Miniprotein binders against Hydroxyethylthiazole kinase (thiM). Designs and how they scored, part 12

Target 1, 273 residues: Hydroxyethylthiazole kinase (thiM), of Natranaerobius thermophilus (b2a1a8)
Amino acid sequence: MSTFNSNFKLGTYLTQVRQENPLVHAITNYVTMNDCANITLAAGASPAMCESRDEVSDFVPLAKALYINIGTINQEHKDSIYLAAEKASELEIPIVLDPVGAVAIKSRLDLVKDLLTNYNVSCIKGNNAEIKCLAGRKGHGKGMDSLDLGEDIQMVNSELSEKYNTMVLATGKTDLITKGNITVKVSNGTPLLGRITGSGCMLGILISAFIGASDNDWEAGIAATVSMGVVGEMAEESISSSTDLGSFRVKIFDHMAALTSKELQERGNVSEL
Below, E stands for the ipSAE of ESMFold2; O stands for the ipSAE of OpenDDE; V2 stands for 0.75 times the mean of E and O plus 0.25 times the DockQ between their complexes.

## First folded at step 5 (miniprotein)

Design y4 (from x4 with E40Y L42Q; at its last look DockQ between E and O 0.70; V2 from the best seeds 0.00; counts 0 for: pae E 6.6 > 1.5, pTM E .777 < .8)
Fold by ESMFold2, look of step 5:
Structure y4 (fold): chain B 273 residues (1-273), chain A 83 residues (1-83)
Amino acid sequence: as target 1 above (273 residues)
Amino acid sequence: SELEKKLDEAEQKIDELESKLEEAKKGDPELEEILLEVFYLQMEIWELRRELKGDNPELKEKLRELRKRILELLKRLLEAKSE
């Protein structure tokens, strides 16, 4: 049974990423590829964007983590995803899965469920709707969401985490991270992150980098989530108006590169639920 | 063409990085710099692949060869780093 470590030191995980310089193999959509690459480099990790069916199995063994985002998908990408996931599971390389579009597109939902069923997925990261959809709760919370949304999401996360033996991150106004029946809340972040493209991809690959640099996936995943939130807050503080979304995006990369382990530790807002 | 010039520049940079790697030793600070440069070349080559339009088999083959050399560079770099 997973329990939250009360001696958790957020800053340690950022230090480990910068010391280890983990290679993260990403299969992701072309729209956010540059943002994902830049946030990975800013954090101190190294991204590899190999999507070719012929090459993906050769790249996975070099990686410390595999990030899979299904935002743009065709048969060749499906083949690459399956080959990469199989190799990563064989080598015990952690897999982080981002189920983009699974709410609206049944074939994507089926792919995500297939990956969770057949491979060792270390973390699945999605918004509340995506996470609920994976749990079969389409339309759930019509009356309950208005009253106990936080408790409902915690229950859904725990169910998914136990079913697939995976860490579940449900992103929202606060982020809920669950492993087994233990949930922590990360309150860092800013609504501005939802107003730019790529923030979800950046979070997913950042989680992959932190997990890949550490022996403790649970705490590393939390630290990555806090890091993205803190950097978002710092970027917001650096702009003159909430309409400065271009500057906000640029400041995210600047602040991630400059973020110290001490700043992360001091600004982190994590509580056990 | 502009694409051909960028491919030639990428190839020259790969040559330079291969030479730097041959001179580097375990724990050499230059290994980290080389890794970053390999990543930036990887991204540049992937962007060049996206810019490739129409049926241009000669340029497609050159892109494939450069990607293969980058993979070999990365393998050698990671081996040198893990001693």
Scores: ipSAE 0.086, ipTM 0.537, lowest interface PAE 6.6, mean pLDDT 83
Fold by OpenDDE base, look of step 5:
Structure y4 (fold): chain B 273 residues (1-273), chain A 83 residues (1-83)
Amino acid sequence: as target 1 above (273 residues)
Amino acid sequence: SELEKKLDEAEQKIDELESKLEEAKKGDPELEEILLEVFYLQMEIWELRRELKGDNPELKEKLRELRKRILELLKRLLEAKSE
């Protein structure tokens, strides 16, 4: 037990998700949609994928959180995102934003910046390259979790957090979560999470579920991040070979479903920076 | 077409779920099962939407109707769970 975990009631937030069974409205890409839904269910929340332009505004009020992933943007999808974000903001429903592809595609970057500026974004989750890009840094990072947390990520997170008044999660070998000048380090997870599709998307929707079930976005977001990491560790422990990626993926769901608040609390590795 | 058949099956499943919901009591564990089924059905319909290629206005309309019904079902289900 890292002595530092005593300050975060991680297990309480998992309990809260399961008690509240929050509906999470997700507008996400088709590649990860199923896994996002499954991880949400496994956590004890209720996923709903509604991206219809005609329906989204009526659906938003039913949800406790809105997850937006911009992985595939067409005009209809963009319209739905804006409608959903507007309605969520009106109702003070927290939005979790995943800026997928913002590094490579200016139109996505502009969309993300617009969302961050104009709507109730409680959390932005991206890899180091995405976060650096959003903060105006020139990064040539592969869309993959950069193995190297550059010395400047904390500063970049703080700048971005302050600029848009949002929590910033920079994912990597170590996850950095920042609100204002406060940054915590989450040291849970496994490199195997980077070898399956949608681990980042699953994290995003988990953050949405945890935030949606709680009045404390900061601690809920941390707890969600820890949960994904811990489940990844447990899944790795449960496979026979490091190449059993299919089994690893299945075990993520198994372990998320079986995860206890105690296990989350005990296995969580969070430190304030 | 195969797509039409799948849409018809989805419609039938919605009918069944609506019936189950009407029979369910407040706080009934069955509501969680219904919710799960609604979720899977949503995913199925989403997949069907992706399979829908070309200009088939009838199928598009049917799909839209099914989506609307599922959303309404979900709304009712959530209301029943909150009660």
Scores: ipSAE 0.018, ipTM 0.405, lowest interface PAE 6.2, mean pLDDT 87
ESMFold2 (binder alone), look of step 5: mean pLDDT 75; pTM 0.681

Design y5 (from x4 with L71F E72R L74I S82E; at its last look DockQ between E and O 0.78; V2 from the best seeds 0.00; counts 0 for: pae O 11.8 > 1.5, pTM E .774 < .8, off the site)
Fold by OpenDDE base, look of step 5:
Structure y5 (fold): chain B 273 residues (1-273), chain A 83 residues (1-83)
Amino acid sequence: as target 1 above (273 residues)
Amino acid sequence: SELEKKLDEAEQKIDELESKLEEAKKGDPELEEILLEVFELLMEIWELRRELKGDNPELKEKLRELRKRIFRLIKRLLEAKEE
């Protein structure tokens, strides 16, 4: 029995994305950039991968949200991130931050902490290890794979959320989204999402699109998270074998493009903890 | 405080960099050097903000002001490089 918490208007937020067609400014890694663009388009938003140091400040004002993924970073990329984050904060454009690699690389951890401290980050999205690391816990990260580290991730999410005044999404077998002391559990998705490149990055940019199209970052972020999970489930249902990972990837885009607000609402499995 | 001193030093550095920009010609290779120095200074300002503990609204405002100046300077530098 899908505990349909009727309290979340998930479908409305997808409708808003498609109606508003928000421009999402993304500074992201080269590995997932194309898929991030494609999922954004499929959702009904407009991606822009402007990372040029010379252009970023002029581009930020055009966007409804800024997605920052630190997965591939050089000095120019770092400079562009800072320029974009400052301008976005000045204009109150929501920032979604993906702390990729923060567990393993101190310089990335420091960068993420700087961004969270100095700018208006609306949402941080990471796996359990990344979130725990940001909260000062010792964690072992395997890329984007979520390891169950045994610690109550809800408590860690709340601590991190309160510290930086941001929404925290910890991704895993189940996704936990926290703002302050409020946490919701999203029970959508499939393990196959962990078998393709960039599922976490695609989720990050989707959150940006949904937040950018709405005035409620909390519910929009939840709706985006549910959307990615639901699309993953639908894509899994559409493949012939669990090894058809290439087909699964393609079906993610197909199902995101075809996803209706009704389907999102009906298939969404969200519970408050 | 040590933090206030560092902020004052940063402010002075911004003043110097702004002056360098005013003296530079359009398309001058020096503009790239100035830009690099500005980004370094921006990083220093962010580090200073991380060191700021407690409720110090005055210092936070000072940091915000300095960052604003730095970003204006960056914009001007980028514009000067494109001309």
Scores: ipSAE 0.000, ipTM 0.207, lowest interface PAE 11.8, mean pLDDT 86
Fold by ESMFold2, look of step 5:
Structure y5 (fold): chain B 273 residues (1-273), chain A 83 residues (1-83)
Amino acid sequence: as target 1 above (273 residues)
Amino acid sequence: SELEKKLDEAEQKIDELESKLEEAKKGDPELEEILLEVFELLMEIWELRRELKGDNPELKEKLRELRKRIFRLIKRLLEAKEE
């Protein structure tokens, strides 16, 4: 009995984040940790980057959401992920999962499948290749996978969403968000987001913040995705040339902090497929 | 079945580790060895759960209960190590 309401107010979810100031517990990669912390603060939430095996179980109860990104991982990191996910599930704290590297690395794929099998993951967010790999499809850097296989990522999203009872976000030129067999397309964003490091990680923790502040994870996840796309568009409008990638990255934080609920509502470009 | 046999073996390992913890003193260096064995067992349980095929609610429930025992054991071990 999945439902989508195209009349929902996107701006309400940004307002809730700023009113609730949710703490997001993040276990994430070292490369983008600073960007993730800053976008979380800019949105009006609070990040906690605790990864210690001895401490994660004490931090999770303080959080409104747990964000797990497996982009840099060692055994202590894996232990911490398992402990945090178990505690979050016990306390019904939503989990957002980013399967970075699972296409190329079997141990990462196994970890992602363990988490999806053992816990109620609220959202899994990946690019087309990562999503297809989780679904058991052949996808190894060939490019144009959807065209070659004749499969629609919407169908793959629905398969995963039903198998694991989770919301699936497939990121690309347009973002496809699926719960059950209902898919929403978010058309906000700019190609420049793909030309900087960390935009995917920032989206993942932003989704966590929105879900953590709300009782409606489906609409909150859509609102977060729209927010990231809108601030990307606003950042692009603020630079003189598409080669100003450093300025573009900095402007993302400025615009996220300045984004109003009214602007989000007005600029959002969402449609049901 | 093969899976049921592996579950019985895992349960026996949990019993043994719980007994080891009962004998260990707080702050005992043996607690780190026990903790490492418990995390290894947790990974085995998760692998078995991932490979469980079909709708087998009895085995699914047993895996869930073993997992809960393991996490309670981990909690006790971490608390005991702090001393």
Scores: ipSAE 0.011, ipTM 0.429, lowest interface PAE 8.8, mean pLDDT 84
ESMFold2 (binder alone), look of step 5: mean pLDDT 75; pTM 0.685

Design y6 (from x4 with F39W W46F; at its last look DockQ between E and O 0.02; V2 from the best seeds 0.00; counts 0 for: pae E 11.3 > 1.5, pTM E .784 < .8, off the site)
Fold by ESMFold2, look of step 5:
Structure y6 (fold): chain B 273 residues (1-273), chain A 83 residues (1-83)
Amino acid sequence: as target 1 above (273 residues)
Amino acid sequence: SELEKKLDEAEQKIDELESKLEEAKKGDPELEEILLEVWELLMEIFELRRELKGDNPELKEKLRELRKRILELLKRLLEAKSE
């Protein structure tokens, strides 16, 4: 149904990150801030966690990508998000958006919709429920609180991608990445990623780093998603038991730093739907 | 037409806030009240953008210009309060 480019070279995007060392400006939640900074450094990029509303507009021009995670919101955070997004859009700096909590909190949903409507967001990354909620889907049969409609998330992704002219990543057992009418499935990863905090934030900022280092946001976003999955697999292989979650978390950073473009290319598990 | 009226009202409010900011002295307690008004107006501008139909480039450009002005006011206010 679509024509996916079979000449896609995953490893090239990791090489570009390490060669360019892009500065990623992040406005993110405090729970995972250190993990997000460390995975960015491990990938070969530079993180900047400037959230001061007095400084953010002066800092954004130095960045190659802006990562926005709304998991911790106060007035200064909200001011900074709008100031940063406006400056990034003015300078055509890519924006990656992570709508944490938007399913449960209407003010967060409204903020995410405002950003998608008013700015050119390069990628929005969320789980199945968050993506369906943004598309206006509501639950039936399971009560008023359910957002699971049983719909094909691929179709929902395409609808959102066309509506907002953005790449949509729906995270799950496999990750579905859509731009327009083209969807690819990334099958890399391990359930252990769901057993530590910060995996989603780390994925979001990695996507920002890869997009910031490249002129091809579609392929760069896919490569970042594969990279996170691959290092999760490598970390799992490096521990003796699935109960070694502390070691697993540390091994993610080790493997991200050591990951070669050849390993990424060889281990990547990507298919067109 | 209703949207055009709201845009004219927003522009007038921006003019008023720009004037108030120019008259305010550094450290003036009025700066906090102006900041709240600027914030509320910024939110109103985003709401007006959501009401705009996508095939009206002239109004879209006007909204972009007004948004830029109010964000500049916000920046000036934040700088003034930090000194």
Scores: ipSAE 0.006, ipTM 0.257, lowest interface PAE 11.3, mean pLDDT 82
Fold by OpenDDE base, look of step 5:
Structure y6 (fold): chain B 273 residues (1-273), chain A 83 residues (1-83)
Amino acid sequence: as target 1 above (273 residues)
Amino acid sequence: SELEKKLDEAEQKIDELESKLEEAKKGDPELEEILLEVWELLMEIFELRRELKGDNPELKEKLRELRKRILELLKRLLEAKSE
């Protein structure tokens, strides 16, 4: 019996996104940029991929949230990230951070730690390996699917959350979202999300959209995570074969666009740990 | 009103940018120029929304439409650049 903890108003947050139509400023990698834009639009938000060093500071004030994905780092991109994060923090615009590649590349890890230390990061979203690495654990840098169920991710999430005063989302077969000592488990999604590019990036920008449209980062972040999972489930249900990955990708956008607040509320599987 | 005029100008600019995108070839350096113009116009449209005072449903709807169009154009541009 999935204890629908009736306490999360998941559907309300989707409604808020669509009503507010928040502008989400994204500094992200070129591989997932298009899909991030598409999922943002499908959710009823507005994407903006302004990464220009000369323009970013002027653009930040227009946005309701800043999504930072460190997947492509050159010096110019790093400068833009710092300028955007500084301006966002000044204006109290929420920042969602995706630590892509931090496990394998020390310079990325250092950048993420610097951002978490010096700026107002509302949420960090990473896989179990990335989260463990940020918490000072030696993670074996296997790909986005760190199957390593070993160390209690909840404990690691709590340590990281408390250290940087941020919400921590550790993605996996089950998603764990932590703020301080409180952790919720999201049991939505499909393994097929790991077989397409950018599912994690799309989740990151969705979290940004939901947080940007709400005053409650915690519940908004949970609702965003649930929405991506639910849409993944619906997309899987809509394909003829488990190998129809191209169709699956398209159906993610279709189902995000068609997702109702009622469906999100009814299909959401969230439990407090 | 001054706002209506600005909205009409923005609409015209979107039409021009859509036409430019249709004429642009895949991988054309012109796509970067179009992208810059799209970003500028996007910022302008968002600023116009902030200037909208009062309950003017017609202007709100026009702004919504323009916003939708410019974002769709941005999407198409990003697709053209990725390919």
Scores: ipSAE 0.006, ipTM 0.283, lowest interface PAE 9.8, mean pLDDT 87
ESMFold2 (binder alone), look of step 5: mean pLDDT 75; pTM 0.690

Design y7 (from x4 with E40Y L42M R50L L71I; at its last look DockQ between E and O 0.68; V2 from the best seeds 0.00; counts 0 for: pae E 6.2 > 1.5, pTM E .788 < .8)
Fold by ESMFold2, look of step 5:
Structure y7 (fold): chain B 273 residues (1-273), chain A 83 residues (1-83)
Amino acid sequence: as target 1 above (273 residues)
Amino acid sequence: SELEKKLDEAEQKIDELESKLEEAKKGDPELEEILLEVFYLMMEIWELRLELKGDNPELKEKLRELRKRIIELLKRLLEAKSE
């Protein structure tokens, strides 16, 4: 049916995560630490929540990817983020960045822009508002109009991707993943993912796990995004009512652990734009 | 005291995993099982960190010691898988 069936094999990336069991070093917010850890384990990867300034530089070399989420940042986390990002860049370990709160908080926006400017960030993911904010409204992007509040997020993604040489995921009703001038649309998922806490953080660390297990960060990032959407759909199918949000949350982890490469390939709904 | 028991249990798990690692040979399927147990233990330590309340310096220091031992155990496991 509208399944992704080109030469791109989504299922290969899930298989590789499970074979490689990559260690993902996460510096993340307090609200979603447990969810991030559990979705990582369910996918077949290994989470490490090492946030100590004293040891973060020693821990990064053991990881296959570094996930940075700034949702509840304090000074200790900020110091750890810079130390970890410096070491990851030195060792060419991929960095995935989640700019939580950057729209509302100037110091977070500045931190995110500093990281994007000074390090090789493999992927930045955020909602439309976060992505637009990072791309800037005034004099920052090609084809952007400061008066157009309905700007095509595909164009904004491309401008941000080119500016920082990074893959950009804009999450929404459909997810748009862009690298350079190439954008794919992932139509998997359910509105219920927006009704629980932590789904964005879970997606961010899942992307990190997939990228860390693969030599193809572009396709791995897409496969991770599809995987999260597919397990959201499967979890929704497992509940009786859209108000069963607690059961929905539990079912996400169950379905991620049980997801097969065949199911991912068959259920994936990806279009190249 | 409840947290103290959990820290003691985590320490005993670390002791057990260290012993298993010393006995495991390269390429042994047990090595992969040990690695998985280390990851679960890391998650338990994360949960204990969230439960830590107040300014009990003895429990904070014990938690730091256990975390360092887990990190070293993980390093040795990853080196053993690479050899």
Scores: ipSAE 0.105, ipTM 0.535, lowest interface PAE 6.2, mean pLDDT 82
Fold by ESMFold2-Fast, scan of step 6:
Structure y7 (fold): chain B 273 residues (1-273), chain A 83 residues (1-83)
Amino acid sequence: as target 1 above (273 residues)
Amino acid sequence: SELEKKLDEAEQKIDELESKLEEAKKGDPELEEILLEVFYLMMEIWELRLELKGDNPELKEKLRELRKRIIELLKRLLEAKSE
């Protein structure tokens, strides 16, 4: 019997987000900023986009969670990230970290490692390549297909989770969420989420909102991941063609706003590995 | 300029929201509406940051002051709602 089966009440975490209306402080990239704000509002939380070096330390104490996405970075942004992470760690405000571009850019990988080492990060969310890179693995599958069966992402998640005392979410065809030695597989979602910009960032801020509304980070993080996958499925069901990407994007926000705790509970496809 | 006009409009919106907050009582349902308007205005002010170009200390200072005021307004709103 899985600990996530009939006793895991996914729907209660969505209810908590809407009851608590957590303020999520986001330091995020310019490309997905608007989508992150709108998905947060659709879920029932309150987004606040504050990244100025002069303001972040005063703003962090107002928030229930801090979302850090390094997708757009300059020196002031980097300074703001360190200041915000320090203040959040000091106040025990959960930090969700999204290591965008860490595979391609060493300075970003170094920043992510510094943040994980020096601050109390509640969750790190990345794609398989980002998570493997953070663990010191090389991306295999580009030149050695016959030998590359892929690194076991469950093992990589566990190593990172134990090393940094954090929850690790590796997104892919299915999403794997690990805390210590416990790994959960989320099978909700649609390939169409990969056909629009910002779905990963939207997931990151949703995790922040759910964690910010709950005293159970682990189950809240899982519920947020399932919620994103479920609304992706609903959005796909609402369009007539897989080429209707604009309609698909719009329907993600509509379905997130309309999603009920009952629907989330019934549609959730979660198994412990 | 167009940017100066938008900054003046943002300042006027902050003035209006501050006035509404002063009229509202602690725990008033109207505070939820004011809070939502504050979040929309924060997003608008963030967008204005991206339009600011060149070395213009006066516009940078104006934007900084507006961001400071809206953060203070948000603090006051959250306190009024906390009941």
Scores: ipSAE 0.040, ipTM 0.496, lowest interface PAE 7.9, mean pLDDT 83
Fold by OpenDDE base, look of step 5:
Structure y7 (fold): chain B 273 residues (1-273), chain A 83 residues (1-83)
Amino acid sequence: as target 1 above (273 residues)
Amino acid sequence: SELEKKLDEAEQKIDELESKLEEAKKGDPELEEILLEVFYLMMEIWELRLELKGDNPELKEKLRELRKRIIELLKRLLEAKSE
């Protein structure tokens, strides 16, 4: 019986998102942009995908959070990221960073490390391989499911969290969220989330929305992670076949929009490690 | 071109949304509807960037102008909602 640690007010954070309707500034890749926008709207937040170098600095002040996904890196995009991160840090707007591709591409790894070092990154969200890579471990380039139960992800998360003074979310079959020496385990979700495009990006922008609507980044980030997992579970329950991935994707949005604070609280499976 | 047509349509939609905002009163539920339309239009405008092929400075400039206008509209709308 997983002790429902009654201590996390998960539902409250969803309520806050819907009440505040926070504008989330997202610099993300074009592949997931639409789904990121849709999930943000479904959660009750406001997405804005402003990435123009000339406009980003003027746009940042309007947002309650900045989501940065480094999936498409050209020089213009890099410049926009830096301008946005600088302005967000100046205004103490929380930044959520997705280090996508950092395992495979050194220039992305260097960019992520630079962002973590110099700007106000409230949360880094990546898979186990990405997190290990950021922590200086030789990541074996196997996909999200690298069963390499090797080095304790909790320890790696703590090391990374302490090094950059940020919350670290390592996504996987089980999600581990760490701040300093404190780690929580989120046991919500479905393998089907790994079979659709952009589930990680959608999680990243949801974290941004929840953090943007709250003064508690830690609990807000946990609540966002739980929300995505719970919605994934509900969507899986709503499809007729495990191969109905298109329907599954649509049901994610439907269930996010319909998700109640009570359902989030009741279905949330969070444990402290 | 198809892109020019889409840009013109986007421009027209911005004009319409600006007019709606001007007619909206403080606290009007219509502001939420306008906001939703602004967000959808923003996504559309940003996606049009992907359709820009080759060196067409005129279309690039038009797209930049539309982005500027929609951002300004969003700013005004958010201000109206906060009030």
Scores: ipSAE 0.018, ipTM 0.467, lowest interface PAE 4.7, mean pLDDT 87
ESMFold2 (binder alone), look of step 5: mean pLDDT 74; pTM 0.656

Design z1
Amino acid sequence: SPEIKELLEKLYEAQKKIEELKKGDPELEKLLDAAEQIIDALESLLEEAKKGDPELEEILLAVFELLMAIWELRRELKGDNPELKEKLRELRKRILELLKRLLEAKSE
ESMFold2 (binder alone), alone request of step 5: mean pLDDT 60; pTM 0.493

Design z2
Amino acid sequence: SPEIKELLEKLYEAQKKIEELKKGDPELEKALDAAEQLIDALESALEEAKKGDPELEEILLLVFELLMAIWELRRELKGDNPELKEKLRELRKRILELLKRLLEAKSE
ESMFold2 (binder alone), alone request of step 5: mean pLDDT 60; pTM 0.483

Design z3
Amino acid sequence: SPELKEILEKLYEAQKKIEELKKELKGDNPELEKLLDAAEQIIDALESLLEEAKKGDPELEEILLAVFELLMAIWELRRELKGDNPELKEKLRELRKRILELLKRLLEAKSE
ESMFold2 (binder alone), alone request of step 5: mean pLDDT 59; pTM 0.458

Design z4
Amino acid sequence: SELAKKLDEALQKIAELLSKLEEAKKGDPELEEILLEVFELLMEIWELRRELKGDNPELKEKLRALRKAILALLKLLLEAKKGDPELKELAEKIKELAEEVEKLSKE
ESMFold2 (binder alone), alone request of step 5: mean pLDDT 65; pTM 0.566

## First folded at step 6 (miniprotein)

Design A10 (from y7 with M43I)
Fold by ESMFold2-Fast, scan of step 6:
Structure A10 (fold): chain B 273 residues (1-273), chain A 83 residues (1-83)
Amino acid sequence: as target 1 above (273 residues)
Amino acid sequence: SELEKKLDEAEQKIDELESKLEEAKKGDPELEEILLEVFYLMIEIWELRLELKGDNPELKEKLRELRKRIIELLKRLLEAKSE
């Protein structure tokens, strides 16, 4: 029953990640796996990729958080996701769910809804189109989130948060994080994050690391979101041209590793709606 | 083949890491370095899985065995780091 206010100490959550060095069990897509592992290491956490149906149930108990990204899914991967989610829920290990491709592919949407209905998901992180689709809104497809003013997303976030008893993060030009009827706007970030592959996956696993190191899922999730946005800004400041996307990507990892609690606290741009 | 060479290199790295773990004491700072190397090796092994052709059962079985060994090594490392 904690009410968020803009005075909570963002830097404390980064410090907790580095002190606890939480093991994050990731079941993720093969396109962004390397970036997800590296951002986790840069933040001060430990990534572990284990997706085998025969091994996930034994592996989950070692982890402090489970990150599920459904971007590259087949039947074995789907079976592993169910087994991992069941074990994590039994052990009260937080689950962060990234519903990649749920807008376009019915089987992915069904999987996400089934997971949210049957397991204890701590956070759903998606773009505006994915979040709206999950709430049953008409008008699907990529790029639709850029057409919204954000007010509809706040309402959708609240509906999903209440229905599934989970924190909902809708990413866009600004990120909206909702728990029940409380919504926080994160105004950190840069459009360059949308011009590289994997920034969304990196955010999802980073949220998992922060939540895994803290007893306060809400504030930890916000701190992770702010951290990604802040390092994106710092990376943009470190390149000579907006076309230096390769350098930009490299600087994200450099700045995440170098980010201080003081910098995170000072640069964080967070407001309660 | 190049893939067979990479699998042999991965197996050699696992052997080296297992040896380092046997030498390390519980709570030793060296465990942190071994753990980091294990994470990078897990990523490398995962990438090798994506390079495998669907109908190469011998290489798939070799990779499966290496994956089991690295996961077991990770479990042992995490237990050694715990008080």
Scores: ipSAE 0.062, ipTM 0.510, lowest interface PAE 7.0, mean pLDDT 82

